# VHH binders against p49116, part 212

Target 1, 238 residues: p49116
Amino acid sequence: EGPLLSDTHVTFKLTMPSPMPEYLNVHYICESASRLLFLSMHWARSIPAFQALGQDCNTSLVRACWNELFTLGLAQCAQVMSLSTILAAIVNHLQNSIQEDKLSGDRIKQVMEHIWKLQEFCNSMAKLDIDGYEYAYLKAIVLFSPDHPGLTSTSQIEKFQEKAQMELQDYVQKTYSEDTYRLARILVRLPALRLMSSNITEELFFTGLIGNVSIDSIIPYILKMETAEYNGQITGAS

## First folded at step 15 (VHH)

Design gz30 (framework vhh_ozoralizumab_d1)
Fold by ESMFold2-Fast, scan of step 15:
Formats: structure tokens, sequence, C-alpha cells
Structure gz30 (fold): chain B 238 residues (1-238), chain A 119 residues (1-119)
């Protein structure tokens, strides 16, 4: 009957690859994003409730929500990643592509709209001054989503999501007691995560490392990664 | 202009080893992440391994983890795949590849090298 998350699950430390280059390149962006994705998946697999659901259910949950977890991670680690600088570099590249007529206008528009949605989300989280405990519980709420198609054990998943919501409410009420509407402001931000395309996230952040292989295809391997191998991935060593 | 040339494939017994090479030219190799993919007879493409531009980051699926090692030599514009403890299911044409982020106009993959593991 213990809490869903312990204090160890609040700790979310992203280690960036080598010094940021003077001019951002696709490789630095992909390595940084990959480290955040691996950190996010390792965070999920460390939760006892998640482990209790079993390997097949775990894989299905992460496949369904990795983009939501990743986006929450981008918002939480925006300063460490210098995300605004990364997004500005991508925007500049897209503007140059328009001038050179290298990419279709429709594709550029889709990608630009995705970047604007991502910036808006990260800005809204920053303005709300979301803390580490709140991020941990928001990630748990999106992880334990019982409403994805094809899931088994949906009653257990729903119980864990409800537990995450209750523990978040208890935390917010005790820590921000004077702001009775804070929880509502935080929770209404979550639906926006499902409107963002995982395919565009892959194109922006992962194509330079994984190529044409989808994130969906590598999720089972990351989730089964041993602790030493996981540490190798997040530090860039093996 | 851009060229990727794989080599090092061949026939090997189960439990044997092979080292694949990919010679790159026509682009700034040191600026691109690289990966190996394979296609077994009658199957689709399967991702085998990835390596970052500076070798600080590598990825492997469970099917090859602990047996295969990806590496690169940026001074020689060459990508490598060391394959140990080879199994019949590793039989495939192996391709090296690179990709440009955010581009719908560029996608590079070599001609491939055949690896046959006989039992």
Amino acid sequence: as target 1 above (238 residues)
Amino acid sequence: EVQLVESGGGLVQPGGSLRLSCAASGFRFEDYGMYWVRQAPGKGLEWVSSISWDSSYTLYPDSVKGRFTISRDNAKNTLYLQMNSLRPEDTAVYYCATYWLGSDYEDYRGQGTLVTVSS
C-alpha cells in the first residue's frame, strides 16, 4: 500500500553529451534526445507498479506513450538541453530550406506547427513553475494510461493512474495550499501531449542516429537494457 | 557523389566471427551518425546497430547485443561491425546507412554485403 513513487523517482538527471558545439548540428541534437529518451524509459521501468504489470504490458504502455513522456522530459530538461537554442536552429534550417525550395511547403508547415506546439507546451509548464514532484506524477499519469487500444490489464493500469492522480493532488494541496486551482491548471495541459505527432518528433530529434528505424521498434530493447548498459547509453559510453 | 561501400561478408560457420567495413565518400563522414541494417532471405529490413558521429553513443537490439560491436574511424571515413558468435539467423545482406535529420530529399544506403552462416 505504499506510495506509487518514491523520492528516487523524483530525481531526473539528464547528462548532456560533450560540450555543446558553437553551431548546433543534427548529431548533437540526436544524441541529446536519445539520452533523454533512454532516461525516460529507465525512469519508467524503475517503478515497482510498472514492473508488476509484466513485460508485454510494459512494452505496450511505453510504445503508446513514449512521445508524451519524451515531451514532458523536454519541458523538464529544457534549460539543461538549451532546448530554445535547439528549436531556433531547426527553425533557421527550415527557413533556409524554404528559400532553397528543397522541401515541400506542406511538410515545412507541419514541422513548424509541431515546433510551435512544443514551444507553447514548454512555455506553459515553465510559467506554471512545475516542480520535480509534479513532473514525476505527470509522467506517471501519462505512463499508466488505460485508454490506449490493445492494452491488457486495463483495470490495474487504471488503478495506478488513479493512485498517481491522488498522490499528485495530495502533494499539490500540501505544498501549494494557497492555490486551490493549481492541480486543475496542471492537468488541463496533458491533452495537448496527445495532439503532437510522434512521427514528427522522430524526424526532428532521432533520425540522425536511428535512421529509418522507428522508436516503436527499439522500445522493447531499451526496456530490457541492463543497468550498466543503460548507464553506458545515458553517458555515451559502453 | 555520395558513396557507401560495404565489404567483409562471406560464408562462416556457426560460432564464427566476421568484421564488416563500410567505406564512405562524398560527404563529411565525421558529421553523421551511422547505422547497420540487415535483410534476411524472405524478411524485411532489421535494424542491427547505430553509432553517433563521435562514437560516444551506440545502440544494439537484444538479438545482437553482446555479440556485435559497432565502431568507426573518422580519420579513415570507415564504419565497422565486429560480429562474434554468429548464428544461422544472422544470415542476411548487411547494409550501412546514414540519414539527414529533417530532410525528405536525402536518404543514403549502400549496396550491401552478404553474410551467410552455415549450420
Scores: ipSAE 0.000, ipTM 0.187, lowest interface PAE 14.6, mean pLDDT 80

Design gz31 (framework vhh_ozoralizumab_d1)
Fold by ESMFold2-Fast, scan of step 15:
Structure gz31 (fold): chain B 238 residues (1-238), chain A 119 residues (1-119)
Amino acid sequence: as target 1 above (238 residues)
Amino acid sequence: EVQLVESGGGLVQPGGSLRLSCAASGFRFEDYGMYWVRQAPGKGLEWVSSISWDSSYTLYPDSVKGRFTISRDNAKNTLYLQMNSLRPEDTAVYYCATRWLGSDYEDYRGQGTLVTVSS
């Protein structure tokens, strides 16, 4: 019993490197994206229902959905990040790479399509004026997705997803009582997240890899660290 | 001009300890995550450890977890790596870096410091 998310899970504060450099570079973009990734992992780990699933299940869920969580985070933090400016800088770099014949036309097309899909998604969320409570529940819905291949404990995950959906419905109906179709408009945006390649997200925001380490490979380490930090918060309470 | 200057390497017996330091200049050190990477003779770069800008997050691969500790002093613009229970396979040139999950290491990597674990 009890709610799936508390008011503490609605707060999602991204702190950007300061000052923003004269021109955007890979270092600034990667640091900004890394902060958002860590914030997203910490957010997920702070949910009691998530912790209750156990370490192996937690790792599998986040490995399956980190790109969806990250993309929702980009949409939610688009203004704080100046995401449109970052994407414009990436497009400019990509156009220069075409001119220098450094990338294949096929790869450039894939990356440009991804940027377009990402911008369309962020614009649609901004147009809907998604609030902090709605973002928290949307993240919970994608986190507790029982339909990823290779998952165990799918019945328990499904129950948490249904709880997230019910609590989102309750919130939207109370807060936006005059907008009968708001929940439907919000939920139909979620399938678009699965059309965005995690590999291309890595190329855009996490250019290059240290020792061939992918984000998928790093997730277990991030979750273990975030678990220790979260436990410190709840046991060292004031 | 971004500069990273590693120090503290040397020859140590198996089971011994070393503390590496990295002096950073030319950028706002306190605003960026920092990393240690290493390159063993004839091998590629291997990620060793990461620390967030505010020290709230530290990460380690299983190969060094429990033996190595990354830390930073933002007031001194210095990154540290405390290496305990050293093994022959830890023999490598160690570099500090300022870019996580993305790298043109050429721009933000120093000349490194050699760690040799041997008799």
Scores: ipSAE 0.292, ipTM 0.665, lowest interface PAE 4.5, mean pLDDT 84

Design gz32 (framework vhh_ozoralizumab_d1)
Fold by ESMFold2-Fast, scan of step 15:
Structure gz32 (fold): chain B 238 residues (1-238), chain A 119 residues (1-119)
Amino acid sequence: as target 1 above (238 residues)
Amino acid sequence: EVQLVESGGGLVQPGGSLRLSCAASGFRFEDYGMYWVRQAPGKGLEWVSSISWDSSYTLYPDSVKGRFTISRDNAKNTLYLQMNSLRPEDTAVYYCATLWLGSDYEDYRGQGTLVTVSS
């Protein structure tokens, strides 16, 4: 009966570590990325429809889509993060790794292709001037994806995805009434998210923070963090 | 100290009704989704119903849809399950459970309440 998302789900405020160092390092990049990841998980957990699916389903959904949620978050928060500066620092680190023979040419090619895909995605979202409401519904469409292998309750997940799509359509038609094809331009961007490797995202943004532990393995623990702990991670308080 | 205490179980005839309660303490009940699960004799756990923190979403499997109603009273830190048109196959120990209860890795479930539907 009610909307899938409320006004509280449109608010997506990332607080960056302070102060920003003169020269970006792995620690600052990992801390910034971790804050965005925790914000994204907390956002998902706050959705009543998501909670209603239950713990096992919630864990499976987030494990399947965390990279897509994270990438949408990078695009949405690109200005706050100075993402272009972070990506330049990552490229500089890769150049140093090439010089020291630490990575194969094939691996470097895969990583650079990933960075180019990420830049293209963020640029396309910026050109479309995606607003906070649109980002919230795109994240919901990605979150409630019924087509990942191994999921149960797929019919209910599909209903929530359809509800997200319908509410996004209603919003876009009312807010951008003069732009008949805006929704189509927005939705066609989503398949690109599934072409980006979660392993490469993990290596670029989370190396040096999680050690040998994968993001996939820590997701259940992140989802169990209390609101105060999530806020502490996001704001850097205590 | 997280605690969930189920009550309201008992013996009932087929077609009868029972109302289960779950009293929660030791955490902010109003912030968490809640669930009912059951375990029939000699079988595994079966999900029965779930409810969001604000009661705006409830979910049911086909086996109980239309017969069972989940609800909560956040002012009383209490979860309910109204069970109507009970069948012998509903015989089970019923547990309440919660999600995202801090950084603890344990799944929190109560001690359970037995529901027996006489054939």
Scores: ipSAE 0.007, ipTM 0.336, lowest interface PAE 10.7, mean pLDDT 82

Design gz33 (framework vhh_ozoralizumab_d1)
Fold by ESMFold2-Fast, scan of step 15:
Structure gz33 (fold): chain B 238 residues (1-238), chain A 119 residues (1-119)
Amino acid sequence: as target 1 above (238 residues)
Amino acid sequence: EVQLVESGGGLVQPGGSLRLSCAASGFRFEDYGMYWVRQAPGKGLEWVSSISWDSSYTLYPDSVKGRFTISRDNAKNTLYLQMNSLRPEDTAVYYCATKWLGSDYEDYRGQGTLVTVSS
C-alpha cells in the first residue's frame, strides 16, 4: 500500500481576504474563518483513504471532527490570519456587549474561557514549532477517529488512524532524530481539541456565514461541492 | 429592537415561481449572515439556504439546489429567496433568520410567510 498522505496533502495555503481592514469587523473574521473551513473540508476530501470510506462515512467523520480540524487549522495558520488580533477584536466586542447589557454574564464567561483555551492551544503548538508534515498527520489522526458515536466501518477508520500515527512516527524519527520525545510532546496536545465547544466556535467565527444554522448541518453540502464550486466559495468569484 | 419581516408568499401551481423578501431592521444587517428556514405542516424546521454578509458564500441543501437562489441587498437591508420549479413538497411557512453572538434562535427569526404549492 502507498502512504496515507502525499506531498500534495502537506500543502495547506490559506489565502486571506484583501485588503486587511484598519479595524477588524465581523465581515473579515467570518470570511477568514469560512476560507479556512472550506480549505479544511477540501483537504479532507482530497485524501484517497477518506474517499474510499464512502459518502455517508465521510459526512459522519467530518461532522464529528470539524471543530478539531478547524482548531488545528487556526493554529497552523495563526500568523497568516493574525489570529491574536482577531481574538482581541472578539474580546472587545464581548466587553462592549457586557456594558450594553446585551448578553448574560454566564454566556460571556463561557466564551471568554473558550478563547483562553484556544489561545493556550495555539501557543503550545507554536512553542513546539509544528511543521507542515506534522500538521497534516495530526489532522489525519483527528479525521480518522473511530470512536465517534454512530460510525460505521470503524475497523477501517481505525486502520487509517493507525497508519497516520505510524507515518507521523516515521517522519518525526527521520526529521527530528535528535529529539527522542518530540512525538510524545506533539500527541499529548490532541486531547485538548475535544474540550473545545463547536457551538462556541460557531458563534465566534461563523455568525456572518450561517446565522442560526449549524456548521454540522452544512457539512454534507460542502463535501459534495464540485471543484469549480469550491473554488468559487474560497475566492468569491462565482 | 430587532425585526425581520417576511413577504412574497402565496398560492402557486407546481412548476411555478415565487420571490420571497425579508426586510430587516434594528441591527447592522450588513454585518450578519442570513438564512432561510421553512416549516411544513406537521414537521420540524428545515434549513433552506444561507448567505454570508457579503454574498461571497451561498449554501443550499440538495432538496432546493438548482431551483432556489438566495441573495441580499445590504443597501436596502433586504434578504431574498428566488424559488423556481416549485414542488408540492416545498409547501411550508418560510422564515428568514439571523444569529448573533450569545443570542437565542427565537430572538432573531421573523413571523414567516406561507408558501402553498398546489393545483
Scores: ipSAE 0.012, ipTM 0.369, lowest interface PAE 8.5, mean pLDDT 82

Design gz34 (framework vhh_ozoralizumab_d1)
Fold by ESMFold2-Fast, scan of step 15:
Structure gz34 (fold): chain B 238 residues (1-238), chain A 119 residues (1-119)
Amino acid sequence: as target 1 above (238 residues)
Amino acid sequence: EVQLVESGGGLVQPGGSLRLSCAASGFRFEDYGMYWVRQAPGKGLEWVSSISWDSSYTLYPDSVKGRFTISRDNAKNTLYLQMNSLRPEDTAVYYCATHYLGSDYEDYRGQGTLVTVSS
């Protein structure tokens, strides 16, 4: 039986909108985030094991985990995105909104806490120097989560998750043989992804794309896109 | 002050076409994504279509895909919805909408335009 992921699934290249505006606005943030989201969906769809589960199961899995995949993508692409600059712009906008009484102080506090948690997660991954192979397998572990409500084929999903975990273990033990506890340090960070609110992620990154519509409601349409259409989204080309 | 003004609704026969327009003012239209939502009698709001600031992203639910086309003219601060092959089920008040950055509850919608599909 072949590996769950091939070398093509390790490659995760985000193309940012160009040129970068002098002052960040909702359109640039939303386009950058949309490109990452579409890249993440295309990545998932390209996995043979994922395709084998069928369209309905694929849709349910991605609806359940898109925020975890997106957050891992933010961490992996943090430097390419200049994520710290984007988050600083969002914070500045939120501070202006509190002065104008446009958002409740409680909501702003909740959003600021989310931003802090996101920064801490990205910093921890950077400090561990997570490589492309490790990110690919962490995304696969998150994608093939059998414990979400409404899933069919849960035994097959569990098998794929276990395969992802075993291949990650083999990779880490071979590549980082000197660091006996590396895998444990990596895996203990994953539960933090489930503490990230998908609603707040939508508010911070996707208001220019979806308005008051949820990301999970548009996922079925993204997953049905042809390869050329995906490539158009992730590069901004029509 | 953000203002969105929809127009182009009316009575049309099944299989007919209508083009809706939304005139935007009070904000930098070219910097914001736009979308259409509709509300049929006795039902909640239903998302109809979305378009990015530069038209590079357009999204449609299966119920309208292939029949409706969203577009925008940033020079005119105008959003459009071309509706073809209309069905009785498309009868609704159609609203033009946008969001303010950092607030999913500050949803700007216009007054709406009524579309009635009937023989």
Scores: ipSAE 0.005, ipTM 0.199, lowest interface PAE 13.4, mean pLDDT 82

Design gz35 (framework vhh_ozoralizumab_d1)
Fold by ESMFold2-Fast, scan of step 15:
Structure gz35 (fold): chain B 238 residues (1-238), chain A 119 residues (1-119)
Amino acid sequence: as target 1 above (238 residues)
Amino acid sequence: EVQLVESGGGLVQPGGSLRLSCAASGFRFEDYGMYWVRQAPGKGLEWVSSISWDSSYTLYPDSVKGRFTISRDNAKNTLYLQMNSLRPEDTAVYYCATHFLGSDYEDYRGQGTLVTVSS
C-alpha cells in the first residue's frame, strides 16, 4: 500500500477574509476561524485512509478530535491569521466584560487559562520550527486516534495512526538527521492538545457565527459539503 | 438596548412559501453574524441557518438546504429567511439570533414568530 499522505495533503493554505478591518471585531475572528475549521475538515476528508473507514467512523473521529485539529491549524497558520493580535483583542474584550458584569470571575479565569495554554502551545511549535510535512503527520496522528470512547473500528484506526507515526519518524530522521531528539520533542507536545476545552474554543473563535449551537452538531453537515462549497467557504469566493 | 424583532410568520399550506424578517437595533448589525433557530412544539432548539456579516458565508443543515435562503440588508439592519416548499415538520417558532463575545452561555434571541404549516 502507498504512503498514508501524499504531497497534496501537505499543502495547507489559509486564505484570510478581505477587507481586513482596521479594528478587529468578533465576526472577523469567527469568519477567519470558520475558514480554518472548514480547511481542516476538508483536509481530513481528502485522505484515502480516512475515506476507507466509512461515514459513521469519519463523523465520530472528527467529532472527537476537531478541537485538536483546529488548535494544530491555529499554530500552523498563526502568522497568516495574526493570532497574537486576535488573542490580544479577545483579552481586551474580556477585561471590558468584567467591568460590565457580563462574565463571572470563574469563567474569565477558565478562558484566560485556555488562552495561556494556547499561546504556550503555539510558541512551543514556533520554537521547534515545525514544517508542513511535520504538521500534516501530526494532524494525521491526532485524526487516527483509536482511544476515543465509542469507536467501533479501533484496530483499523490504530493501524493508520501507527502508519502516520512511522512515516513521520522516517521524514524527520531523513530531513533533520543532525537532530536526533527532534521527533521526541515534537511528540511530547501532542498531549497538551487534549487539555484544551472545545467549549472554550467555541466561545473564543465561533461566537459570532453559531451562537450556542455546538460544533459537534454541524460536523456531519460540514463533512458532506461538496468541494466547490468547501472552496467557497475557505476562500470567501462568491 | 439590544433588540431583535421577528415578523412574517403565519399559517401556510404545505408546498407554500413565507419570508421571515428580523429588525435589529442597539448594536452594530453590520459587524455581526446572524442566524435563525427554531423550536417545534415539545422539542428543543434547532439551528436553521447562519450568515456572515458581509453575506459571503451562509450555512444550512440538510433538513432545509435547497428550500430555505438566508440573507441580510445591512443598510436596513434587517435579516431575512426565505422559506420555500414548506413541510408540516417546519412548523415551529422561529427566532432571530446573534451571539456577542463575552456572553457566558446564552445567545441573544428575539421573542420569535410562529410558522404553522397545515392544510
Scores: ipSAE 0.000, ipTM 0.204, lowest interface PAE 15.5, mean pLDDT 81

Design gz36 (framework vhh_ozoralizumab_d1)
Fold by ESMFold2-Fast, scan of step 15:
Structure gz36 (fold): chain B 238 residues (1-238), chain A 119 residues (1-119)
Amino acid sequence: as target 1 above (238 residues)
Amino acid sequence: EVQLVESGGGLVQPGGSLRLSCAASGFRFEDYGMYWVRQAPGKGLEWVSSISWDSSYTLYPDSVKGRFTISRDNAKNTLYLQMNSLRPEDTAVYYCATHYSGSDYEDYRGQGTLVTVSS
């Protein structure tokens, strides 16, 4: 059947809004995150195996895993985004919200725990020096997850996930031949993605753009967006 | 106007072969995945096969794997289903389908072609 991913799927280029403001605000953070989300959706829909599963399955898979794809994208693009600076700004905003009695202490604890989990994940990926090929296959493993509730065609999805794992293994063994346990170190990091709440990700990164509309509600629209509209969203062009 | 027109159905004996065709128009055929679905008498729709827009990936359920082959000719805007070793349980109306982006919850399907496998 050929490889699951082509060289075009390894390229993952995020274009940030310009210029970066001196003081980060919700609008800049939301636009940056939205560009990454749109890039991630465009990446997924460009995969021939994904397209072959059909529209309803495509929508269900992305609704189930967008937070995991987004988090992998944050880790991959952490330097381009200055993610540490964005997270610091979010923490500052949360501290101001406490002082103004806008959020409960329990909610702030949940959000801070999420930020710490996210930082830990991104730091572990950086320390492993995950390359673009590895990120592409990790995203494919996450995308082709057969175990989400409500999915159909789970046997075919599982076969694509297994194919992704096999191709990642082949790549790592050839490229990092002296590091026998590299694949195991990488794969053990993936379960942490499912411990992070998609609702908290929405609150942290998307509140200013989406308002009261959930990411789940807009996913079908994004997946069907024309190429020109995708380019507009990921570059800020009209 | 999106149009999908199936042809090639008919009556065959068990163990026989048929090739179905689907002529597509009104959209960029080369940019979309295509699939075949069928509906047996008194049953719901059953997915039969899928093919990616570039033909690099094909999918089959176990019920037809090894017997059916999906293919496409993007230059002719045509989808094919080669059906070999046909069984009575393959009797169904076969539909050509795509998930063209014109509507969020609408798959485009053709009018169907009847395949009857009977002695």
Scores: ipSAE 0.005, ipTM 0.261, lowest interface PAE 13.9, mean pLDDT 81

Design gz37 (framework vhh_ozoralizumab_d1)
Fold by ESMFold2-Fast, scan of step 15:
Structure gz37 (fold): chain B 238 residues (1-238), chain A 119 residues (1-119)
Amino acid sequence: as target 1 above (238 residues)
Amino acid sequence: EVQLVESGGGLVQPGGSLRLSCAASGFRFEDYGMYWVRQAPGKGLEWVSSISWDSSYTLYPDSVKGRFTISRDNAKNTLYLQMNSLRPEDTAVYYCATHWSGSDYEDYRGQGTLVTVSS
């Protein structure tokens, strides 16, 4: 009945590990990425429409779209993360791996292509000056995607996606009334998210995860996390 | 309409140098990473060099590293490849390629420029 998202869902504040080390290492990158992932999962689980779908559907949706949510989060938080500095450190590691024959040139090319897709996406979002409301609705559109294999309740998911699209349209028309084509420019950015490999994102940002645990394996745990436990994760307190 | 026009190829002696240019139009050049790729006679496409939208990242395979330099001028919508210490095995048609389609070679749209390294 009410809006899909409230003002509380527009607030998306990432707290970075401090201070940034002089030499970026896998631990700092993984900790920063983990905080963003946990913030993104907490954001999703706070949506009443998402809660209404039930635990099994929630787990399936997030497992299907976490990379899209994470990438939107990288774009939204690029400045606070110093994402360009993190990506430069990753590129330096890849170039050293070529010199030491630790990775094939074809694999490094594939990873570099992913880095450019990410930079291109983040730069496009920055140049469009995407605001907090627009990011919230774009995240909702990718979260409530009915077209992932194996989903149940696809009709209800599609209705929530359509509601997100309608509310984004209403927001953009109200706020950017003189820019008739803004909504179209924003929406054509979304297909690029599907071209980004979740396996490569995991390798770039989550290599430091203890026990070589996949993101798919930890998603059910994160979604069940109590608020106090979640706050411990995003602040690094424990 | 995305268009890429390569130029600067020619015949050069081993050890010589050439600078290739790629004039881009029809898209926001400054928003996209760019590639140089080549195709030697009777062989498949080979990746030669890559550059990010802002020039912060450049990458080269060992076969050209230290000899080739990729650069761009976003104000002129132009991509460059400076090739030094050229070898006969560098003989190929060189293509400029975009990355915005999510395919590594799908959208280069250019006809290429021929580089022949021979004595």
Scores: ipSAE 0.000, ipTM 0.111, lowest interface PAE 19.0, mean pLDDT 80

Design gz38 (framework vhh_ozoralizumab_d1)
Fold by ESMFold2-Fast, scan of step 15:
Structure gz38 (fold): chain B 238 residues (1-238), chain A 119 residues (1-119)
Amino acid sequence: as target 1 above (238 residues)
Amino acid sequence: EVQLVESGGGLVQPGGSLRLSCAASGFRFEDYGMYWVRQAPGKGLEWVSSISWDSSYTLYPDSVKGRFTISRDNAKNTLYLQMNSLRPEDTAVYYCATHWTGSDYEDYRGQGTLVTVSS
């Protein structure tokens, strides 16, 4: 039986909005994040195993894991996005909101804790020097998670997750043969993705650009787009 | 025109209960996260509770956790706050608000409803 992922699934190229503004604003951040989200969903939809599960299962899986896929995408594309600069701008805005008494201190603490968890995750992945093949398989492991509430076809989803884990192990053992504990270091990072709030991610990155529509509301629409329409969204050309 | 109208406040004795409502209009209520904030006389705003657009995520500070419950009815465009075991320190004007929306992280707030907890 063929591999779960082909070389085409390793390619993950984010195209940033142009030109970059002199000062970061909410619209630039949201546009950048939306492009990454669309790229992530297009990536998932291109996997034959994912397509084989059918549209209802596909929608349920992505609704359950979009925050984990998005966070892995942020880590993978951190340099292209200048993610540290974006996060610094968000932090600066939050500090100004405290000074102007616009937001409660407790709400800001929760958001700041989320930003620090995100930064720690991205830094850990950068220190491990995770490559394109490893990111592709980690995204597949997250996508084919059978343990989300309300899912159907859980046995088939579990089979695809096990296949992703097996292919990741084979890749790491062949490519990084001298680093006996590399796979363990990579896999221990994944549980942190489930501790990050999808609600806070949505507020930080998606407010103001998606027409104030929730991510869960747009997921079925994005997954049913034609390939040319997907390409327009991920490049900003339309 | 965005409008948030709070109701259900009043005078209650310590240990009592109140249910606050917020009627939303002029925007797609079902697409926005919502929260409650309060302001005691002469003090700043204090966050009370938050709820995601689909009710899958709710948050409470330690000061109200276990006593207050946030909920919403998207079919009625209404946000609720069930307040149990009320204490004198819960005395405040309670405001309904949306999370960060629109340009420059704007928030919409209602006119407020007064809750007084005293013997």
Scores: ipSAE 0.000, ipTM 0.121, lowest interface PAE 17.6, mean pLDDT 80

Design gz39 (framework vhh_ozoralizumab_d1)
Fold by ESMFold2-Fast, scan of step 15:
Structure gz39 (fold): chain B 238 residues (1-238), chain A 119 residues (1-119)
Amino acid sequence: as target 1 above (238 residues)
Amino acid sequence: EVQLVESGGGLVQPGGSLRLSCAASGFRFEDYGMYWVRQAPGKGLEWVSSISWDSSYTLYPDSVKGRFTISRDNAKNTLYLQMNSLRPEDTAVYYCATHWPGSDYEDYRGQGTLVTVSS
């Protein structure tokens, strides 16, 4: 058939909440993260191959991979978000939680190790100078993962993942012809995404937004949003 | 108000052909994926085919692959299912439905059209 992704799927522009507060707070961080999450889900649902799998499969795929998509989005938008500043504010909040005796020392260690892994991932992607086409295909590879438990239509999902891998290879070989092993360096970064806990990502970026409700629980709602509502969420207009 | 109206069903002999149509209204048809589902007498719903909003991707289960072709005309807000080499096992009520993001599988399906394959 035609290509898995069109040029419209390469455009991934995050609009940050304005104005930025003098001191970052949980509400600003959650609003920023939610805009990225909504942008990522809107991106996924705009893919023709994704739509063709049907609503049940769409929901299951996004539930399984939202953390990987979100983390790729953090890396891609790190400069726009001033991600290092956001992570510093999160660390400050965690240290205050220790003083208020709200979290165990073991839990805080797990969360800090997660933050360090996230920083390492984003730094690796920045050093590789991953472009918009490469990010789009990496997200597609993550989205069309046939190996998550409980999925139906796994043969179709696998074919779409292989198509994403093939189109990424074609793009990299054409665009970066002088860099023989670029594709291998890019792909070897992906396993690190599977090691990042969705529960910890949720705690760091979304507790101010969703309270006691999990991201898993709201995914069907987000995927059901009208295009205008998505646009409102990603630009802050309502 | 979302409305889907199926037509084109009827009685046909094994090996015959039928073309089903689904007229859609009340939403931006061109922005949504669509699918066909069927229900045979005494059985549950079975997915028959899917098509993306721009027709670039189509999916079929093995039971109909090579015999059925899904297509759409976005200018007419109409979904089609061309059924060839029909078998008695294809006897069912056929429904069209939208691929509403996050909605239930059966959300916004029409009233259905009966297809009977018999000698």
Scores: ipSAE 0.006, ipTM 0.273, lowest interface PAE 13.5, mean pLDDT 82

